VH-VL binders against Large ribosomal subunit protein uL6 (rpl6). Designs and how they scored, part 33

Target 1, 180 residues: Large ribosomal subunit protein uL6 (rpl6), of Picrophilus torridus (q6l1b1)
Amino acid sequence: MIKWTEQAEIKLPDDVQATMENNELKIKGKLGEASRIFRDNYVKAYIEGSSVKIATSKNNKYTKGIVGTWYSETKLLIEGVTKGFEYHMKIDFTHFPMRVSVRGDKLIVENFLGEKSPRSAKIVDGCKVSVKGDRITINGIDKRKIGETAANIERATYIRHFDARVFQDGIFLLKGEVNE
Key: E = the ipSAE of ESMFold2; O = the ipSAE of OpenDDE; V2 = 0.75 times the mean of E and O plus 0.25 times the DockQ between their complexes.

## First folded at step 21 (VH-VL; framework fv_refanezumab)

Design L3 (from J7 with light chain D34E; at its last look DockQ between E and O 0.10; V2 from the best seeds 0.00; counts 0 for: pae O 4.4 > 2, placed apart)
Fold by ESMFold2, look of step 21:
Structure L3 (fold): chain C 180 residues (1-180), chain A 121 residues (1-121), chain B 112 residues (1-112)
Amino acid sequence: as target 1 above (180 residues)
Amino acid sequence: QVQLVQSGSELKKPGASVKVSCKASGYTFTDWAMNWVRQAPGQGLEWMGWINTYTGDPTYAQGFTGRFVFSLDTSVSTAYLQISSLKAEDTAVYYCARDSPGYESDAFDYWGQGTLVTVSS
Amino acid sequence: DIVMTQSPDSLAVSLGERATINCKSSQSVLWSDENKNYLAWYQQKPGQPPKLLIYWASTRESGVPDRFSGSGSGTDFTLTISSLQAEDVAVYYCQQYYDFYTFGQGTKLEIK
């Protein structure tokens, strides 16, 4: 018989609702709903009362790492659906003014380094992107999706096979985080 | 009652592939990771990595990325080790092994009988 | 990566005498929360898979004769066979299971 020992507990605030189905934790708050899948041989997450609890059937460096990761991810789900997340990016150019716009599920970059063909970046579903002047703001309730959208935008203006010290044009994250 | 039964010995040429099976019985297959251990002739035991039988995600020890692939078929409670582009140095006995719950031990007290893979030109 | 080093590599002991095998880990394998050493000993007889003898450094697995004992803590561990029997001829391995798994290189035990 497997013995499960509780290792962590995350109290759910009154303004969120949580369900666990097929190892998927779904958390709903005023800004929407977000989820994560928590599956492992030796670690499980479950809802008990007003808490998400994380338990292990064995304790070692591997399971301790997973407990920490799942704890952090649960906290981020709660923060996302109650407060949301916001990333800021900067449009930088020296000679060729970029024209940046949002069209459907894409951010479009025109005139990058004088290029005639526009570059584009996918905006991950659930993210809202706005462009004002030389700044881009990405909003959403799922921090992973916001990060992925920021990484898509950075990659769209990636200068390959060139010395970046000479060609400094691009769109870059401002929050001290690198999303690639 | 827990048993791990491996497929039979293999004789292969360099450059070929081999797939070793490990059939589990006597427990819930998806509750426990499956480990693979290599023992070259006259050498000690070397942990190659494991596969998470709940998610199917493998973890490989250093030196076992690339040509070594862990997989599973949960419908028949079987884990697999596939080795591609076989080299003479891959000649070894390959074991599957499972640990016990942490309330008794986390060590490997369930082992397959071993599968000898011989790679010879 | 936690490296496990055994000594000696080979050992010859007379029937009925004591055999001692040492194992040293490059890092502590003591889990302070549980006060447990994540150290196991295995016996491997010719032509057989390894068999678990000792876990948590000093706990004997069910069915293992009481002449086998384990001791030590942190980084230094010992397997002792108090009265060597003919069936104890084997290679013995220590293993840490604190951070994934690593085995010692093995100690071959023979009758003198």
Scores: ipSAE 0.613, ipTM 0.852, lowest interface PAE 1.5, mean pLDDT 89
Fold by OpenDDE, look of step 21:
Structure L3 (fold): chain C 180 residues (1-180), chain A 121 residues (1-121), chain B 112 residues (1-112)
Amino acid sequence: as target 1 above (180 residues)
Amino acid sequence: QVQLVQSGSELKKPGASVKVSCKASGYTFTDWAMNWVRQAPGQGLEWMGWINTYTGDPTYAQGFTGRFVFSLDTSVSTAYLQISSLKAEDTAVYYCARDSPGYESDAFDYWGQGTLVTVSS
Amino acid sequence: DIVMTQSPDSLAVSLGERATINCKSSQSVLWSDENKNYLAWYQQKPGQPPKLLIYWASTRESGVPDRFSGSGSGTDFTLTISSLQAEDVAVYYCQQYYDFYTFGQGTKLEIK
């Protein structure tokens, strides 16, 4: 029989609640709820008392990697629901001034490189995007969703047919931080 | 020698149920996860999910929830795939495949011979 | 879900010649911490289950002939048969196991 061994423990703050359902860890705090799916053949996460615990049925490099990842992700979930995250992006254009705006669940980029058709990036649920001048801020409680949103924005302004060395137009990630 | 032996071909009518078995030998059954893969006639391979042979916990891939059930009988080192409310589109060869250890690879190193399930009126 | 796309869908190669099959993943399957690509190649002959050929993108499974080799990293991978043999006629599949499991659509390899 396989022996499951506890490999990591994450203590939950007093104002944070955790639930595990169908291998999905849900963390709830004052700012909301965030979740991550934790499933593996040889690694499991579970809640015991006021802690999230991670156990493995095998102790090898692979499982250690998973444990480390889940540990980090769990901490990020906790930070997200308690403090929140903010990403900062910069809008850069050269000859063609971009018009960037938020419309519903999309960031719309008009006049990119003089294109007639606007480009768009999906804003992932739970993320709030604001545009002020040449700066874009992405706020949310799920770092992965914020990161995905930022990636979508960057991807939406990717230049395919021009020399990137000459045309440095785009929207770029500057920094990501935990709100204090 | 590691072997996975599956049950024989099945012919079913729409709406019926089928249960495919996969008997493992040559290794400790509960040490390795078991995967299920579907292959429709003339089509590619589709991963359906896996079952933890120690805990009995199944994980289903997208599109294989509801009518598909993974189960075990560890006493005879056998994994089962049950499909309910069969449809014509379920006509396929179903494979069980052993998961390799993550330390070496998570690839499928041993496969059953496959079980053809034909659904026709 | 990570989507795996193979090219070409079908390939005819003369005996003794090189066969090349490409596989592209929609996302990187490189685990940076381990510097390993979670990519496998399978061979499936008619009426048989798939057979594991390559794992970690470039490591041959035991018993696999040296003429089979895997290369690539990140999102682009290649299976190469240096000198095609008659017994190599089969459908080949790439598979990622980085995030659950996904197979390519398969490449049918025939003798020209």
Scores: ipSAE 0.033, ipTM 0.613, lowest interface PAE 4.4, mean pLDDT 91
ESMFold2 (binder alone), look of step 21: mean pLDDT 92; pTM 0.944

Design L4 (from J7 with heavy chain G102A; at its last look DockQ between E and O 0.63; V2 from the best seeds 0.00; counts 0 for: pae E 4.5 > 2)
Fold by OpenDDE, look of step 21:
Structure L4 (fold): chain C 180 residues (1-180), chain A 121 residues (1-121), chain B 112 residues (1-112)
Amino acid sequence: as target 1 above (180 residues)
Amino acid sequence: QVQLVQSGSELKKPGASVKVSCKASGYTFTDWAMNWVRQAPGQGLEWMGWINTYTGDPTYAQGFTGRFVFSLDTSVSTAYLQISSLKAEDTAVYYCARDSPAYESDAFDYWGQGTLVTVSS
Amino acid sequence: DIVMTQSPDSLAVSLGERATINCKSSQSVLWSDDNKNYLAWYQQKPGQPPKLLIYWASTRESGVPDRFSGSGSGTDFTLTISSLQAEDVAVYYCQQYYDFYTFGQGTKLEIK
């Protein structure tokens, strides 16, 4: 029998509920529900009372790293469902004015570097994207999904065939913050 | 009794693929990571990477990315190493080695008997 | 990557005599959190897989004879066989598992 030792504890706020199913931690708060898969050979997360606990079967550098990561991720889940997150991005173009708009679950970028075909970025479920002027805001309760959305947007405006030193067109992440 | 039993020797031509198996017994396969180690003839040991047997996530050492693929069949407690686009330099004995459970260390306490892969024209 | 360097590459020792193999890491493998050296020693005989001898730099694996001992800390480690036996003829490897895994180049131990 494997000996598991508790390494970390995250106390849940009164207005937050947590469930663990198939190694997926689900955190539910006033803003919604967010989740993360926590699975490893040597690390497990579980719910006990009003706390999320993390235990290890080994106590070494590797497991410590995982514990730290899961601890941080759990806190982010809690923050997300209670406060939410907002990312800010900037639209930059030089010679060709981009037209950026949200259409369904995609951010559409038209006239990028004068391209005839529009570029698109997938907006991950749970994220709300808004465009105002040269600014894009991404709101949501799951920081990873927001980050993924931001990454999708950056990737969609990546320049492959031009000198990046000359053509600095794109959409870039400025900052991410927790809503207060 | 813990045992790691690997598949037999392989003779392949350059450009071919090989898949080495490592069957574990005597313990819960998914509880402990499995490592792969390469040893060229007359040379030392080279850690190739490991696979998390619970998550299925592989980690490859530098120099062992691209053509090397770790995989699992947990139903038969078996780890696999696949090498594609074989080169002469891939000629080596390949070992699977279990991550030690008892010592809270990452030392390799049990090893397979090794699988010789020979790549020759 | 942490580089492990053993010395000597080969060693011939008379039966009953002490054999000493050194291993140096390019950076410390001592973890401050647990104060343990993430260093192991393996023995490999011809045609066989490696066998774990020592872990945490100085702890003997079960079944390993008392004549085998590991010492050292930080970047310098030593495997000692107090009285060489005929069955000890093998190649010995040090291994760090502080940052991923790296083996020394090996030391071939023979009987003089």
Scores: ipSAE 0.519, ipTM 0.800, lowest interface PAE 1.2, mean pLDDT 94
Fold by ESMFold2, look of step 21:
Structure L4 (fold): chain C 180 residues (1-180), chain A 121 residues (1-121), chain B 112 residues (1-112)
Amino acid sequence: as target 1 above (180 residues)
Amino acid sequence: QVQLVQSGSELKKPGASVKVSCKASGYTFTDWAMNWVRQAPGQGLEWMGWINTYTGDPTYAQGFTGRFVFSLDTSVSTAYLQISSLKAEDTAVYYCARDSPAYESDAFDYWGQGTLVTVSS
Amino acid sequence: DIVMTQSPDSLAVSLGERATINCKSSQSVLWSDDNKNYLAWYQQKPGQPPKLLIYWASTRESGVPDRFSGSGSGTDFTLTISSLQAEDVAVYYCQQYYDFYTFGQGTKLEIK
């Protein structure tokens, strides 16, 4: 009864396997498996041949936005399982040298602004964090989880007692991402 | 055939809450979003927003992001509008409305009968 | 948001004569990909929900008499009733459905 009009196509590389079940696109590559749920009244995604296709039953500003978002998310899933993602953060301080280490599923920050109690940030499952010098590297196949881990780390060094314009101590995400 | 049947009229005092239901039949409920439209007595139509019947995610029009909550029970093909902390200006007829599929129309071709909510002391 | 403005606010027309209602959108509602105007017209009689008359600016909904017609494109639209009947007394609304939904303020049509 419903007429679906194709709006976008993402060709799958030869080195990934894709399935669509219950509106969940799962993509498996050499680095692992990632997935995204694509559900809407007026937009659907499906696998046809060697492509992920996105179609609409109505055209309006809302559905066009959804098509664009799902297109981008599918490309990110493919890139994640084939190349992976890598975020870089910078440890920056003026007066109180921070000591940063990884302990299990947490990143620990000592001596932030001279504080005696350490601060910590949760490392989201699926992310690998390493500390080298004044740099932190976050690796993973799911860009959203890497972003969440980076946000946790930035939040752990919020300056609550000082004006941030006067004290710029913290751990900050560097511009851009680097594929591993 | 497609039908949208709403719950009966309500008489409420200021500060109370009301929950209006809209039961759909004659089509696959999760294929189309459900819209809510307000009409104060003697006034025009005002789109309040819609709810994605597949995900349950509501979208509220400007001015309806506070006391108004859209929800669903897909097991009985029913959409709900809940209004909390009722005010006198909430007195209106509330309609649910569904879009037609694109091959017929994209406009609101099916409307509930309306539910009058009266808020008075 | 796309604002829909109708004119006139009210209209009195003799039986059998032509009634014309105008609707202007603040932005084009013509979708370039399918070349359709996302504009509808509704009729609402007292105590009833609105009834769809016209969609895609000029396409008549099933069961709507031939005397109702829609025209226009882009931002300027017209609903015409070619020979007014007694049962056509109602309030008429235009609606855009290009970017969510917005209704015009309504036009009350009466017998002169």
Scores: ipSAE 0.233, ipTM 0.668, lowest interface PAE 4.5, mean pLDDT 87
ESMFold2 (binder alone), look of step 21: mean pLDDT 93; pTM 0.946

Design L5 (from J7 with heavy chain P101L; at its last look DockQ between E and O 0.02; V2 from the best seeds 0.00; counts 0 for: pae O 4.9 > 2, placed apart)
Fold by OpenDDE, look of step 21:
Structure L5 (fold): chain C 180 residues (1-180), chain A 121 residues (1-121), chain B 112 residues (1-112)
Amino acid sequence: as target 1 above (180 residues)
Amino acid sequence: QVQLVQSGSELKKPGASVKVSCKASGYTFTDWAMNWVRQAPGQGLEWMGWINTYTGDPTYAQGFTGRFVFSLDTSVSTAYLQISSLKAEDTAVYYCARDSLGYESDAFDYWGQGTLVTVSS
Amino acid sequence: DIVMTQSPDSLAVSLGERATINCKSSQSVLWSDDNKNYLAWYQQKPGQPPKLLIYWASTRESGVPDRFSGSGSGTDFTLTISSLQAEDVAVYYCQQYYDFYTFGQGTKLEIK
């Protein structure tokens, strides 16, 4: 038998439930359910009682790094389903006023640098995006999905053919926070 | 350059023990896990397990527990495979193979030349 | 345990022709987090240890000729030799390293 040694423990709050299936940790709280795939040759996560535990079959720099990452990720999952996350972005334009709107699962950016064709960013499932003036707010319970959405928005407004030092148009991440 | 050099062929009787060595050179021995692979005559490759060269902790694959022991001598960058209570079915070529521990890929990028262990009455 | 099954068991191909070896895993070896296939291909010539050819299903190891290529995703993978050379006569193995390590049974490639 392979020898596994427990390396970390995350205690679950009373109002949070955890399940593990096919190396996917699912955390359920009052705000919803979030998940993360935890897979490694030398590291495993499992549920025991009211705790998520992380164990390793090897103890080296690599596995220690993985354990730390999974520990942090698990805590973020718990925070997400209990408190939620909110990201703030700012719309900046110079000569060409951008029109930013949410349409379905996409953020649409019109008139970017005077472009005739609109740009679009995918809103990841589970994220709520709102536009008010020059501000965009992304809400959700999965920090990774929120981050991915923010990245998609930023990428959608990337300037490829102009000097970014001169043309500072775009949508930029300002702040990410846990809801209180 | 990276090299894994194994000990020479062994002829043993059933019930005896054998210890195969694998000497590594050309890299930091403790940075890479060492795997052991068995290949019976005319058969395929079988992963036997690995040893953490940093901690010395062995992990054995299913079917290779009990009689098989992985060990190290880090002072000479050498890994060892010991097989006790040898059986005829243990007749095979045994390989050591380096593992990147997931930093790049978990594939075996360097192999020893193999050690033939023959168990015969 | 993940079981790896290669096909065919043996293959004879003419010099200069394409050789194709298939490998199937009992479960997916694609990890969604990094979108990588944890699959490798090895070449073993008689009396020699295996040599790593391909890892991450499609990445060639350094020094491996361009005629060797790996493809596939999930559970189905293929090793292709675009133009068989005499020195390519060997047994080829696929290997998953998604969940520990498992080898296919091997495919013997010969010249027709």
Scores: ipSAE 0.020, ipTM 0.632, lowest interface PAE 4.9, mean pLDDT 92
Fold by ESMFold2, look of step 21:
Structure L5 (fold): chain C 180 residues (1-180), chain A 121 residues (1-121), chain B 112 residues (1-112)
Amino acid sequence: as target 1 above (180 residues)
Amino acid sequence: QVQLVQSGSELKKPGASVKVSCKASGYTFTDWAMNWVRQAPGQGLEWMGWINTYTGDPTYAQGFTGRFVFSLDTSVSTAYLQISSLKAEDTAVYYCARDSLGYESDAFDYWGQGTLVTVSS
Amino acid sequence: DIVMTQSPDSLAVSLGERATINCKSSQSVLWSDDNKNYLAWYQQKPGQPPKLLIYWASTRESGVPDRFSGSGSGTDFTLTISSLQAEDVAVYYCQQYYDFYTFGQGTKLEIK
């Protein structure tokens, strides 16, 4: 038999619940549910009592790194479902005022550099996007999904056919996060 | 018990490709990473990297991040090493290897028999 | 990553005499959490895969004759064959398994 040695423990707050199915840790709190798949040959995560535990079958630099990563990701899942995450982006333009709106699962950008065809960015499921003035707010419980949505929005305003030194228009992530 | 059986020797021309197989038996294939080790004629052992058999994600040692591809077929407990655009310098014996059970040691006590790949005109 | 350097590259020893092979790592392979040296020794004969002799620096693998012993800690390690036999003619490799895997360049052992 393989021997598994506990390396880390994350105690679950009273206001969350966790399940593990097919190596997927799901954590549910007042803001919803978030999950991550934790798979490795030599590292496993499991639920014991009111804790998420991480154990290894080998003790080396490789497994230590994975334990640290999974520990941090579990902490983020808990924070997401209890407090949530919030990203802020800014709409920048010089000559062509952008009209930015949310339509279904997409953020739509009109009049980017005067273009007649709108550009769009996918809003990842589970993210809420709002636009007010020159600011965009992305809310969600999964930090990776709000980051992906922000990246989609930044990519939607890539300048391909113009000199970027002259045309610095775009939508850009503001540094930092605000937890609600 | 634990066995690693590799495909037979290969004679190839420069520019061709080769795919070496390593079939595992006697253990749960996805519980253990699979390692590849190269040994050129008259030279020492060189760890090429491993593949995580649970996720399918390879890790390549420095110098092996180009023409070398690790892959799996978990349905038949088999790992593969593919070498593309073969060069004369790729002439070597290629081994697959696995460490022992995780609490005994991490050293390689299970080796395939080796596959000689010869690249010549 | 961790570089393993063996010395000598080649060694000739009379039958029945002691053979000593050294291995040095570029950084410590002693893990403080379990106080183990993540170091192995292998024997390889022509046309064969390597055979594990020693792991954890000094623990002899099952079936390996008592004349083989390993010693050292941290960065400096030694494989000793206390009474050389004809069948011990081979190339010997050290290996670290602390951070992935790295082999030494090998030491060819022959009878003088």
Scores: ipSAE 0.477, ipTM 0.789, lowest interface PAE 2.5, mean pLDDT 88
ESMFold2 (binder alone), look of step 21: mean pLDDT 93; pTM 0.949

Design L6 (from J7 with heavy chain P101R; at its last look DockQ between E and O 0.62; V2 from the best seeds 0.00; counts 0 for: pae E 5.0 > 2)
Fold by OpenDDE, look of step 21:
Structure L6 (fold): chain C 180 residues (1-180), chain A 121 residues (1-121), chain B 112 residues (1-112)
Amino acid sequence: as target 1 above (180 residues)
Amino acid sequence: QVQLVQSGSELKKPGASVKVSCKASGYTFTDWAMNWVRQAPGQGLEWMGWINTYTGDPTYAQGFTGRFVFSLDTSVSTAYLQISSLKAEDTAVYYCARDSRGYESDAFDYWGQGTLVTVSS
Amino acid sequence: DIVMTQSPDSLAVSLGERATINCKSSQSVLWSDDNKNYLAWYQQKPGQPPKLLIYWASTRESGVPDRFSGSGSGTDFTLTISSLQAEDVAVYYCQQYYDFYTFGQGTKLEIK
């Protein structure tokens, strides 16, 4: 029988609820619900009372790293559902003015480097993207999903056939912040 | 009794693929990570990486990316090593070894008997 | 990556005599949080998989004879067989598990 030892505790705010199902931690707050899969050979997370707890079957460098990660991610889940996150991106073009717009669950980039076919980036579910001038704002309650959306946007505007030193066109992440 | 039983020896031509199996018994398969170790003829032991048997996430050591794939079938408590585009230099005995990070130490406490993979034209 | 270097590559020892194998790591494998050395020793006989002998640098695995002992800390480690037996003929490997896993090149131990 494996002995599990508690290594960390995250107290839940009064207005936040947590559930654990099939190793998926779900955190629900006023802004919505976010979740993360927490499973490992040697680390487990569980709910006890009004706290999320993390335990390990062995306390070593590896498990310490996992515990730290899960601890941070749990905090982010709580922050997300209580305060939300906002990422800012900038649209840069040189020779060809690109047109960026949101259409459904995609960010559409037209005339990128003069291309006839539009490029598109998937907006991850739960993220809201807005375009104003040369700025893009991504809002949501799940930082990972926001990050993934930002990554999708950056990837969609990656330059493959031109010298990146000359062509600085693209959409780039500027900053991410927690809403107050 | 903990046992790791690997599949039999393989003879392959260059460019072919091989899949080595490691069947675990005597313990809860998903509670222990599984490591793969390579040993070329007359040479030392090389850690290839491990697979988290609970999450299914593989980690590959440097030099063992691309052609090497770790996988699982948890329903039969079996870990797999697949090597594609085989080269002569892949000729070696391949071991599966249980990770003991959940118990006592992170060392490898139980090993399979090894699987010889010979690659020759 | 942490590099493990054993010395010697091979040695011959008479029956009943002491055998000493050294292992050096390119960086310390002592973790300050638990004050443990993430170092193991294995024995491999021909045609067999390696067998765990020592872990945490100095703790013997269950079933390992008392004549086997591990010592050292930080970057320098030693495996000692106090009185060599015929069944001890094998290749011995040190292994660090501080940062992923790395084996020494092995030491072949024979009877003189």
Scores: ipSAE 0.295, ipTM 0.739, lowest interface PAE 2.5, mean pLDDT 93
Fold by ESMFold2, look of step 21:
Structure L6 (fold): chain C 180 residues (1-180), chain A 121 residues (1-121), chain B 112 residues (1-112)
Amino acid sequence: as target 1 above (180 residues)
Amino acid sequence: QVQLVQSGSELKKPGASVKVSCKASGYTFTDWAMNWVRQAPGQGLEWMGWINTYTGDPTYAQGFTGRFVFSLDTSVSTAYLQISSLKAEDTAVYYCARDSRGYESDAFDYWGQGTLVTVSS
Amino acid sequence: DIVMTQSPDSLAVSLGERATINCKSSQSVLWSDDNKNYLAWYQQKPGQPPKLLIYWASTRESGVPDRFSGSGSGTDFTLTISSLQAEDVAVYYCQQYYDFYTFGQGTKLEIK
């Protein structure tokens, strides 16, 4: 017999529903649903009553790390579907005003450093991007997807063949603004 | 009645590849991780790494991240070790060992019989 | 990485005498939450795979004769064979399983 020992518990708020199928935890709230796959030989997550519980069948540094990671990810799923996540980015330029717009699943940047060809960045599915003045706001319920969208936007204004200390133009993530 | 049965010995030339199999029986294969251990002639035991048999994700010990590949076929309860670009220093007995869990032991409780791989010109 | 160092590298002991093998870890392998030492001992007889003898530093695996005992805690561990028999000719390895896995270099035990 395999012994499973509970290591962590995350109490579910009353405004979410949680299900577990094939080691995939799905959490649904007012803003939608999000999920993560929690699969390991020695660590499992399961729903019991009004809680998500994480148990191990073997204790070592590896399993302790996984428990911590799954605990944090579960809390982020709950926060995402109840409050959502929001990233803010800043449009910076000196001489060439960037024109930034959203077209379908892409953010389009025109006139970056005077360039004639537009640059584009993929908006990951599930993210909403808005542009207001010199600020870009990325909203979503999945923190990793809004982070990926922000990274795509930063990469789209990557400066090559210029001294970055002379040309500071770009679109940059504003740290500390990750929630409503 | 847990048993780990490995493939037979191999004689290879430098630069070749080899694939060692380890077939498990007597337990649920995907419930326990599988380790690989090397023992060069006259030398001690060296842990090479393990593979998570539920996810298929390998973990390699330092020094084993290049030419060594762990893989699975869960349909036949078999773990594999593939060594590419074989060198004379790869001459060794290679063991699979079950990564124990539960209330009795957390060490390697069952070992395969070993597979001798000889690399010579 | 946790380094396991055995002493001696080889040992010759007369039949019926006591054999003692030491193992030292570079870091403690005692887990405070369950108060267990994550240390095992293996025996490898000539031409055979290793065999688990002792786990949790002092618990004998099923079928292991009671002349084998393990002791120690934290960083210092000992395997003792109270009365050596001919079939005990082997190489003995300690192993930590606290942070992944590391074997000691082995101790060859022979009859004097």
Scores: ipSAE 0.244, ipTM 0.677, lowest interface PAE 5.0, mean pLDDT 88
ESMFold2 (binder alone), look of step 21: mean pLDDT 92; pTM 0.942

